# Miniprotein binders against BTB/POZ domain-containing protein 19 (BTBD19): the designs that were tried, part 1

Every score and structure here is a prediction.

Target 1, 291 residues: BTB/POZ domain-containing protein 19 (BTBD19), of Homo sapiens (Human) (c9jj37)
Amino acid sequence: MEPLGLVVHGKAEPFSAALRSLVNNPRYSDVCFVVGQERQEVFAHRCLLACRCNFFQRLLGTEPGPGVPSPVVLSTVPTEAFLAVLEFLYTNSVKLYRHSVLEVLTAAVEYGLEELRELCLQFVVKVLDVDLVCEALQVAVTFGLGQLQERCVAFIEAHSQEALRTRGFLELSAAALLPLLRSDKLCVDEAELVRAARSWARVGAAVLERPVAEVAAPVVKELRLALLAPAELSALEEQNRQEPLIPVEQIVEAWKCHALRRGDEARGAPCRRRRGTLPREHHRFLDLSFK
Positions, changes and structure headers below are counted from each chain's first letter, unless a header gives other numbers.
ipSAE, averaged over its two directions, is called F for ESMFold2-Fast, E for ESMFold2 and O for OpenDDE. V2 adds 0.75 times the mean of E and O to 0.25 times the DockQ between the complexes of E and O.
[cut] stands for letters that were removed.
The coordinates of atoms that the task and the answers printed are left out; those that the model quotes come from them. Centres of patches stay.

## First folded at step 1 (miniprotein)

Design F1
Fold by ESMFold2-Fast, scan of step 2:
Structure F1 (fold): chain B 291 residues (1-291), chain A 81 residues (1-81)
Amino acid sequence: as target 1 above (291 residues)
Amino acid sequence: SKVRITIEVTTDDPELAELIKYIARFAEKLGLKVEIRIEGNKITIEIEVDSPERLLRLIESLAKLLKELNPNVKVRIEIEE
């Protein structure tokens, strides 16, 4: 008899704009956050946060008591990233920027915002460049984001020399550096990689106030010293006397490869060539050919 | 018994010269008695070993390595018992 009910929609843009106007707006706010190291006040609405995010639902689950409520302190998230999270929760849309997307991604992971996490991952992959990739790799390793890790490693493999000279590279954890040092596709000569590892260890040593050798210990076994020419090994041994980086025994093992021509060990061992390895005369003994 | 090996190498390749110097240092680290002399483009290495079997392995390894790094290198090996 009557026509069936039909769902009709208003225009999305005015609706989203109205809700976006409530972000960090003290009018009608019922919670105040103190955000980041800068301790910036951010005003929000408990009902919008709680219905959109289980993290905030748990955090804000008790009704506000009578009197002036104490601010909620969130010291580890930067203000710009927190505001982006609020924009997403209020409007189901967010404007992502290259300079802040890794912090927004971090917040999305920590707050359990799966859709925002996926949107940030898609954006990061599209804007990956030499300056961003090591920082993105660190986030991927920290939170176990396997697909992002693989994309970052592949980018660094293709742009190795440039990536290894960035601040982001020097700030990598040992856990994030290890996948790079284990890569056969890394387009860097081993002599340059040894220099990069020393720079990385020096920066870490200064920050952590620990010896260079101690900072380098988790990663140096991945350096393929047998690929180095005799003059390069001699120079490394002398540098190592002045500033210990690599165990003396590891340098001696590299010289054994030269003297004893351990070609079979080079096939699958840490002495195997990388994509960026420059040819050297002794590499003839390390080839996958019959002796 | 003690056996002395004399290896004479003539080469103008500075990288090969560095390899030869480090082979001598490597032999020292293995507890072998080693002497090295450099006279222009001529490098002389004298190694003293207590085992004939160990001596044969060292000679074969060094001679092959030197010849394969530079086919124009001149190598002379003498054994004194």
Scores: ipSAE 0.000, ipTM 0.135, lowest interface PAE 22.3, mean pLDDT 77
ESMFold2 (binder alone), alone request of step 1: mean pLDDT 81; pTM 0.782

Design F2
Fold by ESMFold2-Fast, scan of step 2:
Structure F2 (fold): chain B 291 residues (1-291), chain A 82 residues (1-82)
Amino acid sequence: as target 1 above (291 residues)
Amino acid sequence: SEVYIVIRVETSDPEKAKEIAKKVAELAEKYGLEVTIRVEGNEIWIFIKVPSKEVAEEVIKKLSEELKKMDPDVEIRIHIEE
């Protein structure tokens, strides 16, 4: 046991306020960033950035040489998120907002700011709502944030109908969509889920300049077509002829389930009900073991 | 909030489809819209990303008027994703 040293602290608020006043302040600045698509100038201090963040230490580590320093261009980070990062580096505190937290989280991950990343994750979980959850899920999948992914999936399971109609849903990658389509807990009927998958594939096809069926291929096998009533399957066949989405073989297999009444004999996902599955007459002959 | 518009247009013949695609491209350029147009025979698929619901309503109204003017028999199906 060694002799005990005492650490004493001054008042935190004046210290933080003084450093916060330096954020984007040209007075005493020694580096200028040009940030985001809007190319906003942001003034900063090399010593504060470098000592607080290894990313900036490497970026700013070499003096550019004699002459006027050129601005550092960071085109991919939004100005508001960059300013939040600076506030955190200068004061060890940051004000987080629902509208910008995912961009701040992205910057924290990219700049290797582990504490800021954790603070953003805690905030995102607390402010999750229908409009934010799919965008949060995509960030979680992109950066391998398992805890956030689990929380987003659970939220979407409880609020499926609203979540499936958001812009964020339409922008999900196949990798982010797959866990949702595999979920027995999804509170949505299969007919609505098929419509949502078609909308998703249609938007993806436009963005990637590829056929709808090709974009949908990685995910459509998770659709449980055997849950659809005969009239619904017939309508799906008609729509599939106009705009191919689902392999013909998959629709045929669903019809076979109706004809053969393959309750306990049909194994696997195509016959399993989801939490939101509406009862249909033929369901009495299917293995609907999910409660 | 951002809105996605998907429009499927069926015309009477492939030549009208090409004329419609050209007109839609001109309108998109005029309004500064992000648009993808695919022509398949007598069918046209139009995918538009717009910044707001108000812009979406205006774009849909203007496109529908222009399309009907070029081909009165045109069948238009519109899907809006928010």
Scores: ipSAE 0.000, ipTM 0.092, lowest interface PAE 22.8, mean pLDDT 80
ESMFold2 (binder alone), alone request of step 1: mean pLDDT 77; pTM 0.718

Design F3
Fold by ESMFold2-Fast, scan of step 2:
Structure F3 (fold): chain B 291 residues (1-291), chain A 81 residues (1-81)
Amino acid sequence: as target 1 above (291 residues)
Amino acid sequence: SKTVEIHIDASKHSPEEIIRKAWELARKYAEEGYEVVITISGGTEEQLRRILEFLKELLEKAGLKVEVEEKDGVIIIRARE
């Protein structure tokens, strides 16, 4: 019988620890990155980056010339996230933290690191809470991460009141807010949701330097104004005169639902209840069934 | 052993306020696993009928199991998941 060829392995942890010591180590480095808005220098090794990641293979495609190499500027990635990426490429392992995982996920997506992306997604799902979920939803919508989007929407549906009061909510794009406003499972009353949308639009208007009404325009059609009582619609009309948020025509359509006393006769006005919709007297004339 | 009792005086609030308060409390405590018992008193017969008509239908549509009793001008609503 011929001798069998066998693959045998040494201990993984000492091997990984040795390679981890090379992360951001100026000794033996052959490339220097200037990373983030803080312009932090990070030292790395071209061969390790290029063989582990096609993004770096393309970025670093030529060998260093004679003399001192010029630094490579990566201004859009935070330093902590970049160091986590390097740790993963060098050791095939990374320590993830709640405060930085979304930035590490973003870098993994941008650099095409599929395994790191999946590890970050698993971690984000485990550590989802009220303070993180809206920021996680934004990342999911930005990069088309459908499973994470579904998990974030479900979390917000279950914790709607708390989530709507977070900084992360106020910073959502219109594209990320739309799935929430289309949800019948939101556990929040429509009057409160209108107030939340106004706060969201005010923050967006300040950031984008545009009128509140323009910022709100892509999302306000999803507000179910027909669910509001006459007194609440009157109050909204007065607020709308002082600070335009919703087209006057949309408020008029909500009033038609009261006048007709039947939701099926008033077309173009959303009247379906949400899980958190508080009952009002006129609701007995509307179809309030869940989807 | 998990029961919450809520008493509402209909003479001090509009029917809309009573319905809103009863709905908020029923949903909150039922979701926490409690059986909610809402007692509404002090209203006219017409007000109590409007409250019953509206609340029972909406609580049932929300997926809650609802039982209603009427005794001597007092309505008692029991709601649970």
Scores: ipSAE 0.000, ipTM 0.121, lowest interface PAE 21.7, mean pLDDT 80
ESMFold2 (binder alone), alone request of step 1: mean pLDDT 84; pTM 0.811

Design T1
Fold by ESMFold2-Fast, scan of step 2:
Structure T1 (fold): chain B 291 residues (1-291), chain A 82 residues (1-82)
Amino acid sequence: as target 1 above (291 residues)
Amino acid sequence: TPELQEVKEKIIELMREVADLYRKARETGDPELFEQAWRLLFEAIDLASKIEKHGDIETLKEQLEKLKDEIRKLEERVKSLS
């Protein structure tokens, strides 16, 4: 039998510690980043970044210039998230925190760091709660992270009333809000959901400098107004007159359901109930089935 | 109802003021100012939601005046950095 080469390993901890000490260390650094809105300088090593990450390989180029390199500006990544990315690239390990993990996940996706992305996803799922879930949903929708999206939607379905009152909910894009409004499993009454949608549209209108009705237009068709009692529809109609949110035609379609209560099926008005739908007298005459 | 309508109109006006402040704070690039402006915007929207639930009018007026004062203070801070 001829002898084969044998792979042997040194101690992991001293190796990792030595490389970790190089993170944001000007010693031996050959590139300076200016990161985040605070424009913080971060020192790094081109060969290590380029070897570990195709994004940095393309960003940094291959041949250094003869003079002092200009700082590389990355204004959209927060400093803490950038430092976490560097820690991972240098040591193949990272310390994740609730307050920054979504920003680290965002950077991992944008920089094409698949393993860091998976580690962040596992951490997010583990620490998911009412305060984090809507922000996590937004990241999932933004980057097409289907499994995280499903986990966030399921969490919101189980904790609907609490989740709809969060800052994260109010910051959701229309694209991220849409799967929630399409869910039959939302444990919330339609009257409360209409109020939540109005609050969401008010925030979007204020931030984007657009009319409330314009911000709400992509999502309001998912509101199941036929589930509302006559008094609730009257109140909504009055509120809509003062602050337009829902097309008048949609409210009219809901009123038709009350007129057809004696066995006629309402055409065009959504009447499918949700998990949290509270019973109302007129519901006896509507097809509230899932289909 | 007239008192509630007056409070509602004041809250809508504050929402416009704090939204303008939120946009200006975002332009400064200061994350602390951005977070403060967001907090005030969230509080204004929460007050609007409480009106729909017919909360205590006296408490709502008190919260409205406190929010208006906080908006004025943050506006002054944003102007100093401009």
Scores: ipSAE 0.000, ipTM 0.327, lowest interface PAE 15.0, mean pLDDT 81
ESMFold2 (binder alone), alone request of step 1: mean pLDDT 79; pTM 0.714

Design W1
Fold by ESMFold2-Fast, scan of step 2:
Structure W1 (fold): chain B 291 residues (1-291), chain A 93 residues (1-93)
Amino acid sequence: as target 1 above (291 residues)
Amino acid sequence: DEEIVQMLAWLAKYLEEFARKSGDPERIERYAKALEKLAEVIAEKTGSEETVKELLDLAEKIKQAVEKNGDPEKLIKEVSKLADEIRKLVEKY
């Protein structure tokens, strides 16, 4: 049999470095992007973008024509994230930073870059901290990134009190807040969680110029009011009269649990204890152990 | 589908927030991507071609509004109009 062709490879580093030098380099460029709020010009190469990314293939393939190329405006992607995407497309590698990784992840999802998305997800999980986790949870919920959502929820479960006091927490959508409020592992007492939900709803109400109760409506069903002691529940009723947050019927069902001395059989939200739930005398009647 | 209704409602809410406050370009991008993801979810669960097309058209209109409008007031007006269209889609579920 005649000798078959043999694939041989040059050194990876010089090859990668040469291609990286083309990123945002007007020399040899054939397309100009205007990127982000600052309208930063970014120079690129149509053939590299189109062969590496179907999004750019579709975007750039529809503009055949001679003359001076019009800039392609991408107002919403931050310049740093866009440059990271270009670096990845040109070299199949990218430097990820804690301060910008969520924006790079967002761009990877937008442009359909599966491998970059996975690399960003791995990096986000490794650099999760109290300040980043709620923003990461919001991105996960927005784009349906189930594994990242689970990791963010788990981090918040382990660092609950700290996470609930962050700006990122106050800016969560109801859809992103729901997984947290449904968690039995959340390490906060229900009285603290009610206060956190009220703060969240107040911020949302101010931002959206809607009533506090309306903003809270999608999430308040998850609050386990039957876990509150009678004095706490009475205080909540008083606060609810001054600033409506929770439907009156939900508070009534919690009182019914106390009167009947049984949990969910009285109707209303689940009475299940969370990991951070402080023991109260009436918890005995909810089939919960004291701790 | 409760999850789809919730997602549409929150997208409409965020578009309305953008329209009422200073135009935040990062929010618009997030809204457009969420619409595309919602179209994928609806396609997988319902197979509704018309709803998928409407969501993709709305995502495209949002992207076009960002790129075309240099005047923040005009952009806010266009985004607010798109938020109303999303709210109409919520009413179909």
Scores: ipSAE 0.000, ipTM 0.135, lowest interface PAE 17.3, mean pLDDT 76
ESMFold2 (binder alone), alone request of step 1: mean pLDDT 69; pTM 0.611

Design W2
Amino acid sequence: SPEVIELLKFLARYMEEWKGDPRLAESIRKIAEILAKHTGTDEEIKELMKIADQLIEALEKNGDLEKVLEKARELAEIVSKIKERLE
ESMFold2 (binder alone), alone request of step 1: mean pLDDT 58; pTM 0.423

Design X1
Fold by ESMFold2-Fast, scan of step 2:
Structure X1 (fold): chain B 291 residues (1-291), chain A 90 residues (1-90)
Amino acid sequence: as target 1 above (291 residues)
Amino acid sequence: SPEIVLELFKQVAELRRIAWETGDPELWEKAFRLLYEALELAKRGSDELIKEITDAVQKLAEAIKSHGDKELAKEIEKLSQAVDELKKRL
């Protein structure tokens, strides 16, 4: 004899639109955030935030007195991303844009918003292009988003030449660059990859105010110099005198591979070809069979 | 070492989660500012910078312990041990 209930639903859009009107609206607001570097005031409602998000439940407390004496400062989240988070919490929907989705994804990860995180990940995958992919890879590596990392690496493997020329590539951390440099599937020749690594190190050196060689040190071991022809190694050696990038010892090891007609990957001189490796005469004397 | 940087990113992400659970707005602001600075310095940093960042993360973990609730205290202790392990690898 248990009563049989029937769940019925009203129209979703009018309901969501009404709640969306409260986002950053001082009407009935009981908390003020100061957000981002621009220190933008954002008005919100404690009950909606705390009900929808454990982070805000913790942050805002459970014992509000009359009045809010001081705003809550969240200086590291951009205003646009914070407003997107509020829209999602109020309405269970959000407008995502290519230019801001990585910042919204970052905020979703920070605030433990699992559903918003997944929605952002799906959106990023759909809008991945040459200009966005390296920035997306950095976010994936920073927050341990393994599936996004794999999707970004696969995209860069398929679009290597274009991706290496982007601002996002130049701004990759060494940790994010390493999976790319370790990939046998990169559709780029080693001579071009060395040039890309030098450009990457130059940008990092300018940003960190450190020598190019120091910035490059964590990643240059992944460059497969033994794949370069003698003329290319000679040119690299000359350029290395003008602007040090690669330890002299690593260039010497590549020359030893040529002289001995033998690869020595165990000594940090990998000889495996990549998908984009152009054939060279000496390759017939190196052990290039391993992937 | 790039592997140390990747491990540091994992520890920073966990530390951010822990700072989030404290609910203190000033501690949250301090924690995220330090964690953001640590992540930026870890980008293309030398072993010397990685050690400096590891020390900063350890100091932040100790500061957060002073505000822990019972469940959070256990997670902070695990993170502190992971940071100590990272220091031994330097």
Scores: ipSAE 0.012, ipTM 0.396, lowest interface PAE 9.1, mean pLDDT 77
ESMFold2 (binder alone), alone request of step 1: mean pLDDT 75; pTM 0.656

Design X2
Amino acid sequence: TEEMKKLIIDLLNEASKIYREHGSWEEVYKLMFKAIEIAQEAREKGDPEKVEELLKQVEDILSRVAKETGDEELAKELRDLAQKIEEKLKS
ESMFold2 (binder alone), alone request of step 1: mean pLDDT 58; pTM 0.395

Design X3
Amino acid sequence: TPEVILKLYQLATEIRREHGDFETAWKLLFKAMELVEKGDPELVERLAKIADELSKAIEERGSEEAIKKLTELADLVKQIEERLKS
ESMFold2 (binder alone), alone request of step 1: mean pLDDT 62; pTM 0.478

Design X4
Fold by ESMFold2-Fast, scan of step 2:
Structure X4 (fold): chain B 291 residues (1-291), chain A 86 residues (1-86)
Amino acid sequence: as target 1 above (291 residues)
Amino acid sequence: SKELLEKAKEIVDKLLEAAKRNGDEELIKRLSEIADLVERAIKEGDPEAIVELWRLAADILRRSGDLEAAYRLFLEAIEIARKLES
């Protein structure tokens, strides 16, 4: 440090604009990526990527080795998300869009870009709506993003009927669906939730090419069948004979609650009401506590 | 009513036959106890005893692994209980 040594800065905008011009520019590029299912070529600069991101430092190496192969294939990242990552690494800024932010978030997590991850999380929370929330929940569960998971679950709890009817809901993994099915705050009746679970399992069965019952197996135990009236359980059993979804054992347990006129003491959760549970005559027998 | 009790006996007899075919000794013992209780309820004409009997039967059969029979028994027990309450 010398006397009166001061750090001074030039204008940020022209500096940023100059670096942005290098994104996907073959001039001066020293690495070529082939990204996404489209196999789109993207030109980049090793020094900028490696200095800004440990993932790229490891991927590209620190020394010009004997014939480091070009192109580098990254088949799983969409082109738009990859270009957003490059923009951020080159300029420390990025334009985020509702339609692509979850893919940019995914790339930020996978590449270990903590600051970009946080910026994407803030954006997702601001633009969260019925159409986006289930897809956001899936990303949160996949990468263990606890705060986003809590925000998505809270949103779905407040907008349960609308959220359960979305395409995003039908595409949820079992792991992402489980927190919803365990929630006492879901504002939806159990009969409707059973129908939603069946629709979810049908879509999953078609995509995974597996039986409906096999796809549903990890989640159906969370369905609170004891809350259903006898006529609803009879209808469920008839539908279950035509399209198996729920183990017969679980239906038997619900009928046992009716026969005994009390909740299952070994497993209190299947008899616990949700915020959206519609009253039924037998519900008076499930709660043995006196106020 | 005697008619509802006799229907209950038919259900228990069919489940006991199924249990004997499967060789489940514990289920055979439990169903035999239930059959005896149903038969005594028929002779004594106590409809309240039958409701208690079906609650016990439902619990026993659920544990046995003959879950289709247990489920059918629950449906019959509920129907009998509804007719007795009317």
Scores: ipSAE 0.000, ipTM 0.267, lowest interface PAE 14.2, mean pLDDT 79
ESMFold2 (binder alone), alone request of step 1: mean pLDDT 65; pTM 0.543

Design Y1
Fold by ESMFold2-Fast, scan of step 2:
Structure Y1 (fold): chain B 291 residues (1-291), chain A 81 residues (1-81)
Amino acid sequence: as target 1 above (291 residues)
Amino acid sequence: SDELKERIEQLAKEVDRLESELKKSGDVEKAREKLVQLLTKIAELYREAKKRGDPEVYERAFKLFLEALEIVDEIEKLKSE
């Protein structure tokens, strides 16, 4: 009668340290990556990458060719993020930093690294602030990370004025901006939101090499122009003549709400106030509830 | 890139000069017209710096763009009063 087998473990730290020493080490390497726009060389080990990650298993195959192989080019991943991925694959641990975590998260999602993805998500939520939240929202929308999207939207709702003035906000895709513009919980006045949308469209127009009005088209319908006072609507019409942003018919619908002295969402002019909406005299005739 | 760095420094000086001229003359319409042209040039430089991967110029161009937008907002406030 033989005794039952017993699993025993050595010390984790010396084992981890030994494998960490192999990260980007040309000694014993059998693959060279060229990563990022800066084309940085990174040395790695096919067997460690392939057994730890199905993406690399498919990418690298099973046998190296004869002679010195050509480097594998991964132009879209920054060097720091790629090195973090290698550290995790080699040691099952990684140092995460606020400045690089979104790129590490992106790589984890793209390479199918579920545990690294979860660790990055936990870190992002812990370090969320005004400067990071819009960039985090963009990543969440791009990859369908629903829980992160909800956390980012809630943060922006609570810190709306500050968040709308960040680079991250101005670089949001239309798809990422839409949930914000649909929110009744934004703590920002509609006049300020219209200005923020114009700034966003200007940056997008420059980046995409498209007219401001064309960039704004998918999102401007969400602007609640009926909340603006007559003087503010007149100023908006004049600004719109100089730099087209909003369809003329949408401004006309807002004027109709003033003429009727009561809001009617069936006309396609949303009249519901946001949490940050400043009171105006005509608001007494509109449905301003947060229901 | 030295070229992009020179361009951002020139645009920054133009924005500062425009703000000084606005404070001195109070000519809101002329200042607004020049500022719109500057915003376009700053946005073009921002796009080029992003494409070339020049983070120093990219950051400076973005900050200058926000500074120029603040001047636009101040002009709009003066015009609405």
Scores: ipSAE 0.000, ipTM 0.387, lowest interface PAE 10.7, mean pLDDT 82
ESMFold2 (binder alone), alone request of step 1: mean pLDDT 82; pTM 0.788

Design Y2
Fold by ESMFold2-Fast, scan of step 2:
Structure Y2 (fold): chain B 291 residues (1-291), chain A 82 residues (1-82)
Amino acid sequence: as target 1 above (291 residues)
Amino acid sequence: SDELRKKIEEAQKELDRLKEQVEEALKRGDTEKVEKLRDEILEVIKKLAEAYRENGDWETVFRLMYEALELSKELEEALSKL
């Protein structure tokens, strides 16, 4: 015999508003977080965090004690993103902004908040543009968000020249850059792509405190040097002497295409044109068709 | 190394020999022979470039590639006239 009963509900908004008033409110708070690089104090309620999020349940436990320091330091999450997470946990709603949504998405993934993750993904897709797309691609690659990765790659393919000049592009990991460098649909000439890759490697070298050539090593094999004219290869070789980027062997393999007048002689280097490839005389020896 | 030096010298001599044969084939109007010799010359230049690369002489490698490109253009122009 199934039990009999009728579930009835009060108004959602007054209930949510009351809980929203507790976000970062020291009143009744029983945990203090220090978040972000600015070490901003954020007050919260252990019972609300723990019952809504398994990450906080594991982190905080049932009682304040030696296992949970006061304050709890979370230096890698920005304050605005952390407050957005709290708002969602307390009220089951959040206001998303273009400038912070990728950080909220990152926190949602890290804290295992599947519904918030999905809401952030929908928002990112709607506000995607040249300035945001490379940063969004990085988040997608970092967390294995395949659908977002596909949407970002397609956007960059349609807006290649503009996207490659953004700060977000320069800050891409090698893993995030590889899908772009493998794309036949990338609407940029190979000479410009080589320059973009050098700028990317310079920024990565400064950040990681490693030589430019080491930072570039995972991605440079994807550069289609056989598409470059003799004068461009000569210029690249001269730049490579001053600031090593590409193995000299790879440049030599590209020269074989010119010397032998055959695309099949450019061993280990892709010879296929991209959507943005500008015509050059020697391209008559190469397969210029798309995959 | 001494072995690398000998490989370079032998390849240089082979290249010179093939260039002489191309000149003679062009004088005779032997188009098929010129095409075969062109392929042989480019193969020898490839081997020379590889040997100089092993010796760390990248300046010579690139010079050889420019010379090969120029030779290919000259032979294409000469063949178009036959």
Scores: ipSAE 0.000, ipTM 0.229, lowest interface PAE 14.5, mean pLDDT 82
ESMFold2 (binder alone), alone request of step 1: mean pLDDT 76; pTM 0.669

